# VH-VL binders against Probable septum site-determining protein MinC (minC), part 8

Target 1, 220 residues: Probable septum site-determining protein MinC (minC), of Prochlorococcus marinus subsp. pastoris (q7v2x8)
Amino acid sequence: MKLILRGIANEFIKSFSFKNFEIDQNFFDKLITKEAPAAANLITENEKINSYELAKLKLILEKHFIKLSNIYSNNRETVLSGKSLKINSTFLKIKDLENQLPLDPSYLKKDILHKGTVRSGDRISSNGDLFIIGDVNPGAIISANNNVYVWGKLFGIAFAGKNGNKNASVASLYLNPLQLRICEIVAIGPKEKPKGQHPEIAILEDNKIIIKPYFLNQNL

## First folded at step 2 (VH-VL)

Design R3 (framework fv_recaticimab)
Fold by ESMFold2-Fast, scan of step 2:
Structure R3 (fold): chain C 220 residues (1-220), chain A 120 residues (1-120), chain B 112 residues (1-112)
Amino acid sequence: as target 1 above (220 residues)
Amino acid sequence: QVQLVQSGAEVKKPGASVKVSCKASGYTFTGYYMHWVRQAPGQGLEWMGYINPNSGGTNYAQNFKDRVTMTRDTSISTAYMELSRLRSDDTAVYYCARGYEDYWYGMDVWGQGTTVTVSS
Amino acid sequence: DIVMSQSPSSLSASVGDRVTITCKSSQSVLYSSDNKNYLAWYQQKPGKSPKLLIYWASTRESGVPDRFSGSGSGTDFTLTISSLQPEDFATYYCQQYYSTPTFGQGTKLEIK
């Protein structure tokens, strides 16, 4: 089960079970924003949720000025329970339920730190940021839903912002990739950079991948 | 409930352009990539590219980069594939298909296909 | 591009038979980090759109009968139909999605 809060600056996703259904007061205190009142959508798969459990969830949300607005479920009895409580409830197949999740959900954010060379034929993917301490060789592919950072040389393919984050970046101590991608925007070789070995960062500006030097502002 | 409905058959002259539409329903249009795949008569399947409906970003197969344009209109949940400078060997059935580049399933929902004939 | 090669190009079989179709990739489609093979199988009947049968080499798409199974890893993959039914006569395609998607040339399954 997943609870998705909408109508606030950032969407929040809370995974939970009705066996130990307790929502920390501190969780809701952090949701108080200019966007109040907020709304919530409940997404369930095959599990049957009865009217008592849904009513309990509805009451807890209402105490915090959050409306339980929609229920999406692949269980028809759960949909009927929601309708009995006057909540908009829709039956969806499993594949369509995944479409109700945000492209950048915080509950799925998992940063990966990889130490060592990423060799030709290797693939590494992260649901959050990806940090590589090592070189990424030609024929290797690395990807992240957020940022890609290579503390080494990048010669392979790097894909940042995989789930639609246009603010994602790719940075490396030596940025000479076969292909760069940020969201859907692709930049492919040949690349006449870097001129001399120095760190660079690739970012998305005006739907173009721009590569620029990244230096520490020091007395050097 | 999930469905992709494509525009009707087209007959074009060499050198013309064709624009095929694909209307999505029953799911969140911006939640999946839309791929385009073609099949020449009696031949296998050939991937042409995709569009990310959320951002409008595209990725085209090398053989089509100079002639294909993929767009979408999120207000009507419709994707478009336009192929220019048509040749007789572009005669094929063109499919739209829902999928994801690297992360998800293969292409799990397909349109019914649009026959494009390039002749005379 | 990764080249996909299917064998045989055509196969004749009878209802109730066990059928095996092979697919080979020019390079590994096994993703070492998640230990999954980025390979799918599709069924296409004449005049119809392709239908996804199997993804990640061995995971059956929802609604696909359990007589269909996929196996293999790396470069060598097999689609098996354990007891052929009349509705199974079609052309079958393998497809890799490890990199830019590419399809095999297809295997036509014909009634004997």
Scores: ipSAE 0.000, ipTM 0.410, lowest interface PAE 19.2, mean pLDDT 78

Design R4 (framework fv_recaticimab)
Fold by ESMFold2-Fast, scan of step 2:
Structure R4 (fold): chain C 220 residues (1-220), chain A 123 residues (1-123), chain B 112 residues (1-112)
Amino acid sequence: as target 1 above (220 residues)
Amino acid sequence: QVQLVQSGAEVKKPGASVKVSCKASGYTFTGYYMHWVRQAPGQGLEWMGYINPNSGGTNYAQNFKDRVTMTRDTSISTAYMELSRLRSDDTAVYYCARDSEYDILTGYYMDVWGQGTTVTVSS
Amino acid sequence: DIVMSQSPSSLSASVGDRVTITCKSSQSVLYSSNNKNYLAWYQQKPGKSPKLLIYWASTRESGVPDRFSGSGSGTDFTLTISSLQPEDFATYYCQQYYSTPTFGQGTKLEIK
């Protein structure tokens, strides 16, 4: 189960289990000192959660000035428990529950700087920007939640904006990838191979991936 | 190349306001909180607050809540810190600094710092 | 509010010396869920911005020489410079980030 904490523009995910029914107080202490959300959504799959457990969670959240606003569950009895507490509660199939999750931030990594060749079979993923100093060979896959920068030749697969950032870009000194992806838009190689080695940037414009010389688009 | 470039030195009279800018480049501006830290002549570092450039949400240190306003302009990747009702003891170097992590559980150490803006308050 | 206290306020040392700077927090900065100490160390040279040296009490920032090391847990922390170099004469600050950030008052490392 996941508790999604919602502020004005911030969504925050806390995964927990009612088996232990402990919300880490240090988690709330950190949240309060940074930016406290005003509301929370609870997402559960097949778990049966009774009214007592939900009331206890509601009370803990209220002590931190957070309203338990919505419950989404694939368990009809959990939905009934939520409704009994006058919480907006909706039954959803498991596949539809995933649509209630915000884009997943990761606690493990932000920007990544990789020095050296990314070889066939290698995979590098970043939760921020990804910087490669070296070539990305065919069969390699590199990805980032934001921008991908290759200070070298890009021949492999590059995926930028993987968390929905449509302003993300892929730039390289020689942009000749097997596949580019920005957000949900996929392009299979460039239509024409670069004649010379000069920096290029791929961006998403009008739901299409377009490639431009780097020097012409300073603010992309 | 991650860089924070701040506006130039300011000289203000007591009671005036000052607005310092911090232009970010080389990273995703909206991906990291931006902190403001000041340092009076010969003194230590004093945290003033931060802004979340994505949401515009702010958190100010208690001593500054009544006088500080932090804003940002995402179109030009620039953060601003405005301090009002200036006193002579507000004379300091004001720094912007990037939060180390985007994540709420892991952030708050500062990995990249601006060069500083000297603000002198005198009559 | 967590108060950070550094000692000494200043110290004089010679090139090649081993230098130790201490930092104490008014309450524990150890987060039980991830077993990490929310403590950083910064170096500031005259007229320059602070530079991050160490985070998570003991992790060196990229590009920081291995003569710098951090240790400690909970409320008591130490920054050690194993063999002082001329470029190391600076003011050093500890900072907690367990709650809203607070800095120690600084330790000035001066040439003897």
Scores: ipSAE 0.000, ipTM 0.435, lowest interface PAE 15.9, mean pLDDT 80

Design R5 (framework fv_recaticimab)
Fold by ESMFold2-Fast, scan of step 2:
Parts: structure tokens; sequence; C-alpha cells
Structure R5 (fold): chain C 220 residues (1-220), chain A 123 residues (1-123), chain B 112 residues (1-112)
């Protein structure tokens, strides 16, 4: 059985068994602060799960502000147990259960390379680094769990470290964004346009977003 | 720039309720959890619970679960803590405190505090 | 809940002294996955709100003088003031945030 945790920033998969349901509540406290999930789907194959077990799981998740939103199972009795708790529960055959899982867990850490202009109204999100070969226009939003690199002009909104990585950065050949975000720190774009086209990097330092020239360093 | 301003001192009789306010300014109110911590005269700090100003979700310390209610009004960036069925041992300074920014984890350390609200419960 | 114990309860010192305050938790506050200690230190002056000095056991909050330092891991932690200044006379509290927050009982630092 798999518990799929979804949040506004990230999707995660956690495997568990009710024999291991005595998972320390401290684990969930850390999970929320580290991974920020907001909802969960429970995927079971042939396991028979009763309403008591599901109620315990639901209670633990709700204590951490996670809703048990859906149950997908190839066991009709498990589906009935879920429905008895007013959880949206669906019977699926084994082959169809795979369609409810995120693609390979490694996908959640996948870097994205985008070629072309990101236009007003477009949104691109990466669970790893995001690399854009092109301009990001005003009204576009780009985001990454780690770093954002724009090999072009950045005029839109860029969000790096969206899963809480305060070492994340935003780099561009021309850094003039409407808004920069690193972790939860927000900065409005510079009042004065950058003098000339020169690569710059924005980093989080002492709770402030600092913009500096981007150079290869060869120091002692 | 970040400032938390609390309501004024209160004197209450045992059995009454008190509602303390905390007005936030200088940051995005909905972006940070707001916690409540109290301090009895000459004693240490005691955590009471928190509210997520974005969702309204709350988490209360076990000792306060039955008689504390935390709410917020996003239109005026204000958080509230109401404590009911007051006893003499509820006499304390009550603080609101902002949870430190997300660093791979929201943590329950507090980077900004209100000035405190003195609540005196006496017959 | 995690119980925090501070020592000493009070300490008398002179300007220029090196001051050490200790804090012990009833269980480890080290999260092995990120290798962080969920421990903070606060300063509180009479009639004032607490002020965050140190988080993650050893990271100084912005604007805190470098004479303040935190050390330790797991269950044993220390706050050190390397050269005490007049404005440092206050009560100091440790706090764990590994679980629901709990504070030490405080250490009152007084003029000798």
Amino acid sequence: as target 1 above (220 residues)
Amino acid sequence: QVQLVQSGAEVKKPGASVKVSCKASGYTFTGYYMHWVRQAPGQGLEWMGYINPNSGGTNYAQNFKDRVTMTRDTSISTAYMELSRLRSDDTAVYYCARETYYYGSWSYDFDYWGQGTTVTVSS
Amino acid sequence: DIVMSQSPSSLSASVGDRVTITCKSSQSVLYSSNNKNYLAWYQQKPGKSPKLLIYWASTRESGVPDRFSGSGSGTDFTLTISSLQPEDFATYYCQQYYSTPTFGQGTKLEIK
C-alpha cells in the first residue's frame, strides 16, 4: 500500500503498512515542515483495510492538516470501508491502479530544460532545477524546487527553492523580474534597469534576496 | 518593518473569557503561522498553539485544547486568541509570535513577537 | 512532550566576562535526515518580549552580535557570551521545536 502525499509545492510517495502504523507522530511533524503536503491519496492493491484502520490513518493525517482525499483499491471491502468514512473511494483493477500513481518517484526530483519564450500566462514548474533557453515575459511564472536558470531575459516571476531550499538561486543573462522568490522570501524587481546585459544571480543571504554578478570563481 | 501590535491589558473574574488581538504589519500576513505563548509572573514561557492565517487551521497545546480558540481576520491582518473559563493561574502576559520563514521546513522558532498583553484574573 | 532543563537558574557576572548557559532536552532534537538540531535561544529583558538570538542550535539571527554563540547537538546545548556587555543582562531561554514547542525554565543573568 502506498500513501501519496500532495502539496501546493510537491508530490511525494510514502509506502506503509498498518503493522507499521505506529509510525512516530514526530515523523509526520517533520514531514509536514520538510515536504509541505496538503492532501493524500491512499493506493492499495488486494489488502483488506477495515474502517477502524482507515479512521486512525485519517485522524493522524488531519492532525497534520492533511486530508485523506481519495482511496483507490482492488479490494471492494476496502472501498466500502472508505465510503463508510465519507472518503471518496474507487474500485480499480490492478492495471488501472498504476495510473493513479505519480510517474517514477524520481520524476519528483526531475530537472526541466525548456527551449523557447515563456509567454504571459504561461507557467512552468520543476521539481529539481529549471533551465530556460529563452526569455521569460512579464506575466509568466516559473518555479523550481532548486535553482532557476534563465539563459535569456527574465521579466516575469521566478520562484526558486519552492520546497524550502534556502540555498536555491535565480540566475539570468538580464535580471529584471516583476518578482523574485527564494524559499518564502519575496523581492520586487529592481527599480532601475540593469546596466547592460550582464549575467546576474539572486541568492538568499541573511533573510534577504541579494543580486550580484555571476562569475566563475577560481579562488584559493 | 515587521511589527506585531497586541491589544491592551485585561482584568477578568474567574469563569470569564478574554480575547486578545494581534495586528500584523510589514509582511504578508497569510504567509506565516502565528503562535501564542504565555508567561505567568516570574515564570517561563508556555506554548499555547498556532493558527495558519491562510487556511484558518489551528493546533492547540493539550493543556488548552478545551478552552482556547484561535481565529484571524485576513482583511485587517489580525489574529485573535480567546481563552475561556479563566482561573487565577491564567494570570500571565500573553504573546503572539510569528513562526520563522520556511527553510525546507516551517519551524516553531519565533523571529518576531508582539509586545505582550497582561491578563489578570482575580476575584 | 520534550522537557527542557536549563542550568544554572541564575548567574552573576561582570562586564567583560565569558558566560556559559546550558540546556538539556529529555530526548534528542537532532533530525538525522537534514542533520539539524531543532533548538533556539531567546533573550528576554524585564518588561519586554523575548528576542530570538540563535536557531538551528548554532545559527545567529540577523542583527545578533557575534559575541553570542550556540553549540551542541542531540540533547546537550550551550549558549556562550564571549565578552559580556551591559545590555546583555537578561533572562535567557532555550526552546526545542523538534515537536510541539517547549521552553527551558530560564537562566537569569545578573550584575555581580
Scores: ipSAE 0.000, ipTM 0.410, lowest interface PAE 20.3, mean pLDDT 78

Design R6 (framework fv_recaticimab)
Fold by ESMFold2-Fast, scan of step 2:
Structure R6 (fold): chain C 220 residues (1-220), chain A 122 residues (1-122), chain B 112 residues (1-112)
Amino acid sequence: as target 1 above (220 residues)
Amino acid sequence: QVQLVQSGAEVKKPGASVKVSCKASGYTFTGYYMHWVRQAPGQGLEWMGYINPNSGGTNYAQNFKDRVTMTRDTSISTAYMELSRLRSDDTAVYYCARDFGYSSDWYGMDVWGQGTTVTVSS
Amino acid sequence: DIVMSQSPSSLSASVGDRVTITCKSSQSVLYSSNNKNYLAWYQQKPGKSPKLLIYWASTRESGVPDRFSGSGSGTDFTLTISSLQPEDFATYYCQQYYSYPTFGQGTKLEIK
């Protein structure tokens, strides 16, 4: 079986069995979770897992601030065990289980263009630039290895420079996020709501997130 | 009224750990970063780090990275600062302070706790 | 780290006097793109916690009397008290927040 950890920046696959299952600190350090909510998906094939075993896994993950969010299995009893713990659990055929695994990083290096509203609970991640044509609602999380551009209002959480790119930026037509992150630096939204709507860009300068108007020519 | 109330004075032996608490009231605890600053007797102010109470994310000053841990409990609006492997030169008053406004702009520390005196002696 | 140095270390003054305290940073704390100086001033009375007076080098915190003013840009900053009051006898600290926060060593304002 496989545990897919979903942080704001990365997805990690942990193959395991319930015999000698231990989660080490190095594994969690690779998943950037400290400044953002983290979630895990459990993918099993034909294994029968009872509610006691799932509850133990859920507790271990919660001790590391990770929510066991989804269970995907080709075993109906495992799905029922998950549902009994109020975990979103879905029966899938074996061929469809592979579609729940993270793609090879080489396929994720491309820029992503998303058209439409990113709703509460949605997560969109790009290993290049991320372009959103639409609003990002509170409770949504968007992230990119490079830049994040929101051609709309940003109310959710935005993370740019996930892989250490300090030149990354977050730009929006209305920048009022719950949380901004560039590399390891985190910022909370402003004390007062922005007046009016004009494009702004957040950049990292000397380990500080700076918000400024976005102009084509700032020297004039 | 916006207020930060810290735990009481502590006396520790070298090598021990101390954990100072800071309980916030009168504002949305998760909306503002919390800084920790210390002041040795007769000396100036020294920044130790901050915690984002919303996410639990932290950023520590280089001198303290190996010994300090900052945490929070949102259910009781309380921030904690634990300093381990105490030395006599860790004797100081430890303050928590709320960041002003938009945290990335660091408008300054506008509300301060009353301070917690930590004495480290053999 | 940006090193902050204040002068003088202490000064004596009388009620009604104009007092100036200077703060110098080892590198510029002015960010050219937004034209802001990442510099704050704090007041600390004996046995009390520090109190924010000024941020962005010259912006007074709410409730701070207008006799307090900040000026300067880049590496050289000044805190001025235009007409000293009895409650102003305290230690004053400058702080940069252009990078990791650092404080000046403090200026103790004493009664003559």
Scores: ipSAE 0.000, ipTM 0.417, lowest interface PAE 16.4, mean pLDDT 79

Design R7 (framework fv_recaticimab)
Fold by ESMFold2-Fast, scan of step 2:
Structure R7 (fold): chain C 220 residues (1-220), chain A 121 residues (1-121), chain B 112 residues (1-112)
Amino acid sequence: as target 1 above (220 residues)
Amino acid sequence: QVQLVQSGAEVKKPGASVKVSCKASGYTFTDYYMHWVRQAPGQGLEWMGYINPNSGGTNYAQNFKDRVTMTRDTSISTAYMELSRLRSDDTAVYYCARSEWELPYDYFDYWGQGTTVTVSS
Amino acid sequence: DIVMSQSPSSLSASVGDRVTITCKSSQSVLYSSNNKNYLAWYQQKPGKSPKLLIYWASTRESGVPDRFSGSGSGTDFTLTISSLQPEDFATYYCQQYYSTPTFGQGTKLEIK
């Protein structure tokens, strides 16, 4: 189990366990010397952490002006405990735990930029636009309050306009998702694969998801 | 502790409307989708639709689109399902059930206790 | 809609028995690219709400005893109870979530 601190000034990693749970006040005072708000990500492998333990950790971190922003775990119960406390929680395979960190804490920035493949079991959520430079594999779920942009192939599930933005869109260099959502309108992936690879954008029009070429036709 | 508590049993005449409530507690109401599933006596489960409590947006099953309305009140963490133009074959136990918001077609981890709706002349 | 069919409709068994319940879908609920099956299993006791047992065809929900296991892929799925306990007598339902959710008709597990 690791606690990763992401702040405006510095990023830290600390390994610890919840056995006889106690956080050293002196240790926090030495590490957190900045006045600006900071964020923390909790990474656990197979360790089961209940909602009480997570709430206690959240409270301790908040007293030091740190928001417990994300939980990454290979334990489904720990993920559910995090979700019950309104903490963005993601199930990840052990091999991916240390490498699958968000680029920015959601409370500091509206938009998120992710570089790299989003793998089966991964979940990425943005309060603004979501930008992915890489492929989104089947079994991955990506979502945004506004637009979703994938500079790569989209095979997983994409959800744009989560907070009711009907002007939201999903764009990709190869749009072949298992499922697309814009607001609450759902489109299941097409039975036939696209005949050619070219950029497309999905938009909501008349309560239907419509897919069209990304680039506007240029008049000669 | 996550709990979904539904309103009490209803007896209605054919042609009437019924409105069932589902009060959520133990989690952030706006972070999970709320679905409605019904079960006729001695029969299986039938999905009716969902609401996104954060946006108020809905998606209804084709068979219910003309008769169902799903709403919510975020101030009291309560979801509602109203079914109109009731028929005798609408007699069933109506359940609310939650799912993770990023999987609208999903499995359901917590369920309400159910509300029995009886439609009789 | 994807139609879910369960067999048998009812089954009589004794405590300690190994019980197998089958679920078949009218079309594949396997997404071949990620090798995930969009299938869940629920337990329902008389007068009670359904309780999630298994999702992704074989992943046990937190708190579900390890005597419950799910297997299968594509269109054919199995729920197995390795050593039946008194509290396991209930009706079991499979559910697909590959598209608009649909449930099997249920299998009632009764005391022999």
Scores: ipSAE 0.006, ipTM 0.480, lowest interface PAE 11.6, mean pLDDT 80

Design R8 (framework fv_recaticimab)
Fold by ESMFold2-Fast, scan of step 2:
Structure R8 (fold): chain C 220 residues (1-220), chain A 121 residues (1-121), chain B 112 residues (1-112)
Amino acid sequence: as target 1 above (220 residues)
Amino acid sequence: QVQLVQSGAEVKKPGASVKVSCKASGYTFTGYYMHWVRQAPGQGLEWMGYINPNSGGTNYAQNFKDRVTMTRDTSISTAYMELSRLRSDDTAVYYCARDYFDYSEYGMDVWGQGTTVTVSS
Amino acid sequence: DIVMSQSPSSLSASVGDRVTITCKSSQSVLYSSNNKNYLAWYQQKPGKSPKLLIYWASTRESGVPDRFSGSGSGTDFTLTISSLQPEDFATYYCQQYYDTWTFGQGTKLEIK
């Protein structure tokens, strides 16, 4: 069974299973919802899910500001369980359930372009590259599976290569973050503030984050 | 049920290497960093490093950089920590613990049961 | 590296007592822009793994009883148990995650 989570900036699939009618609360407790209310669709095939299990899932999602909006299932009892909880629930045949999932899993590697300031408390996450045209203020968190590009000043936390791309980078017109992360390597922001307003790029080299001047190619 | 299950106790001679395993179940193994933390008898907790199970990339604490190697096998959802050139003061319980990689700031919420490693002549 | 110091190293208490454990960091773990303290508390019972109690200095982990509370900011933090229960006798550790991960030396809470 699949949980399709949709936030303002991204969409992702969470696969999970009920084991002896239990839901992994620890897994769901860390969902991305802060400052970006999200919705979720639950897709199950022939699995029978009771009202207690669905109520548990609904409650966990709601604690993180995610609305369980729709249930699609090829099991009529599961649909009835959803309807008993006032969730929009639809019976679909297996072939039609496949239409609720992307045909190509690569859709998850989607680049995001954000125009405007990312403010304290804001969170933006991309499954591909993340492009920000604006400043990223202290207290903001931005992240990408690939590269992070900030066409502005970066003061918050930036995380590139979240899904293991060690060639990922973070570039900004003024690179002064609280924290940089590339893959699993964490670096606290530079002790010395940048002397000028020259573009810089942070890359991972020999398991260490290093910062260098950024050279623009006109074909970028 | 989210669970981390570690390998059994080991007794090693000084100079040997030990490799501890941590098998994850009940969650997406590649969605969380795996930390390793040790505790010597009667002492406090000491962070050793972590591995990103998706990429295989690692970040080790300064005191362990020259002797520790962290790896994983995603096909069996298992992380490994190998410590080489063992000394008597490496006698400790070794723990694995997960940390959500999008929100590593939330601390280590699930821990393995621990593996006792005794280093003696 | 940020050094964490806990006090007392041990204390004895009775069921029903109010208990306070303190933790001090060698430098601030407060990120002023989001007003968050990168500080967690763990409970460890003899022969068992640590259990996360509190993160962000004052946010209780799911399933942790409300008698546990965290307070403080910057460099000085406290963990309070408002009415001690038999299952609370354990060693408690603070931990910073502002710059890598470092633990305090622990406070052992023993039955009186």
Scores: ipSAE 0.000, ipTM 0.433, lowest interface PAE 16.8, mean pLDDT 79

Design R9 (framework fv_recaticimab)
Fold by ESMFold2-Fast, scan of step 2:
Structure R9 (fold): chain C 220 residues (1-220), chain A 126 residues (1-126), chain B 112 residues (1-112)
Amino acid sequence: as target 1 above (220 residues)
Amino acid sequence: QVQLVQSGAEVKKPGASVKVSCKASGYTFTGYYMHWVRQAPGQGLEWMGYINPNSGGTNYAQNFKDRVTMTRDTSISTAYMELSRLRSDDTAVYYCARDTEVYITSGGYTEYFDYWGQGTTVTVSS
Amino acid sequence: DIVMSQSPSSLSASVGDRVTITCKSSQSVLYSSNNKNYLAWYQQKPGKSPKLLIYWASTRESGVPDRFSGSGSGTDFTLTISSLQPEDFATYYCQQYYSTPTFGQGTKLEIK
């Protein structure tokens, strides 16, 4: 079973069992001095947890100023135990329980810097910003949760703001993509080929993708 | 607020050239395509072409390819349409119009016009 | 090029009337892959520039009154004004953008 601790700035996971939970009280003391979580979600698979065990967990969390906010379980008796304590409790299948967990620590490598050509058939995805030093050929797909920067020619498909960041952008030295997407908005290439190679940036403005010169600082 | 303000009326003789301006304000000039559409007296609307203000790239209607030149000056957010070798049947009101959407469809580009200039009357008479 | 034909060329109506204007394209402006009709409608008052009313055949532009509606698919399209107001007397144009933009010849809506 896992306890998802939600702090002000992030979430983190504590895996435990009730048999060993008390020996981990030092874990909460350590978290309070380094990061102050305000709430917790409990995720269990097939484990049967009774009302007494859940009440004990609730009290330990409350002693450390953490609210046990939600219980997600594939065990109906555990869900009933939670409801009896007036904790929001939901029955979920095991595959849906995985959606309640924070992303793997590999997520910490948010920004990706790729050096070299991205060829047809290649796919590069970043959880943060994506920086390409090279060309992105037709048939290649690049994507980022935040911004996409191509120090080269962009001919393939580029997706920025994949997680809903409407302030995301796509910039390139030669912007001529087969398809451009920022969040939910999709645009299909320019009507004409760019004349010359100069930096351009695509941004989302008023639910439209617009393209403008990059680093134009002149007031008009 | 988006505005497109065009230059004043012109009177020209057959064979002359006319250059109409369209000054944009209230939005990022280089972010939207600018089209030119004309309307002869009592007639319908006729598309002439467009310019991408960012790249300077143009696409002209077949009927105008030999006589029209579209340019822009990004420093003053102004687009220009020059029509040469004028004929009496070029007498019309000339409009600049902003393209609306480059998004939303796997079916390609959209070319409908959300904002229009007030129009420039060009009279060609002998 | 796609040729757009509007009917009627002129129409007389009174305030409060329901008015329908028809637009026909020489070939389909429906793109099967996205199921969208590449058609727009404009209103033009004498001495003024055109104003966008409807795009994608049936989507009303922001600020356009609910009495204006567009319908149709493929080659046959209709602009409807459900209850004509004094400010609605104008010329209306349809436009396709499936290929190089082309406009209908216009329908002039006149008093009475």
Scores: ipSAE 0.000, ipTM 0.429, lowest interface PAE 14.8, mean pLDDT 79

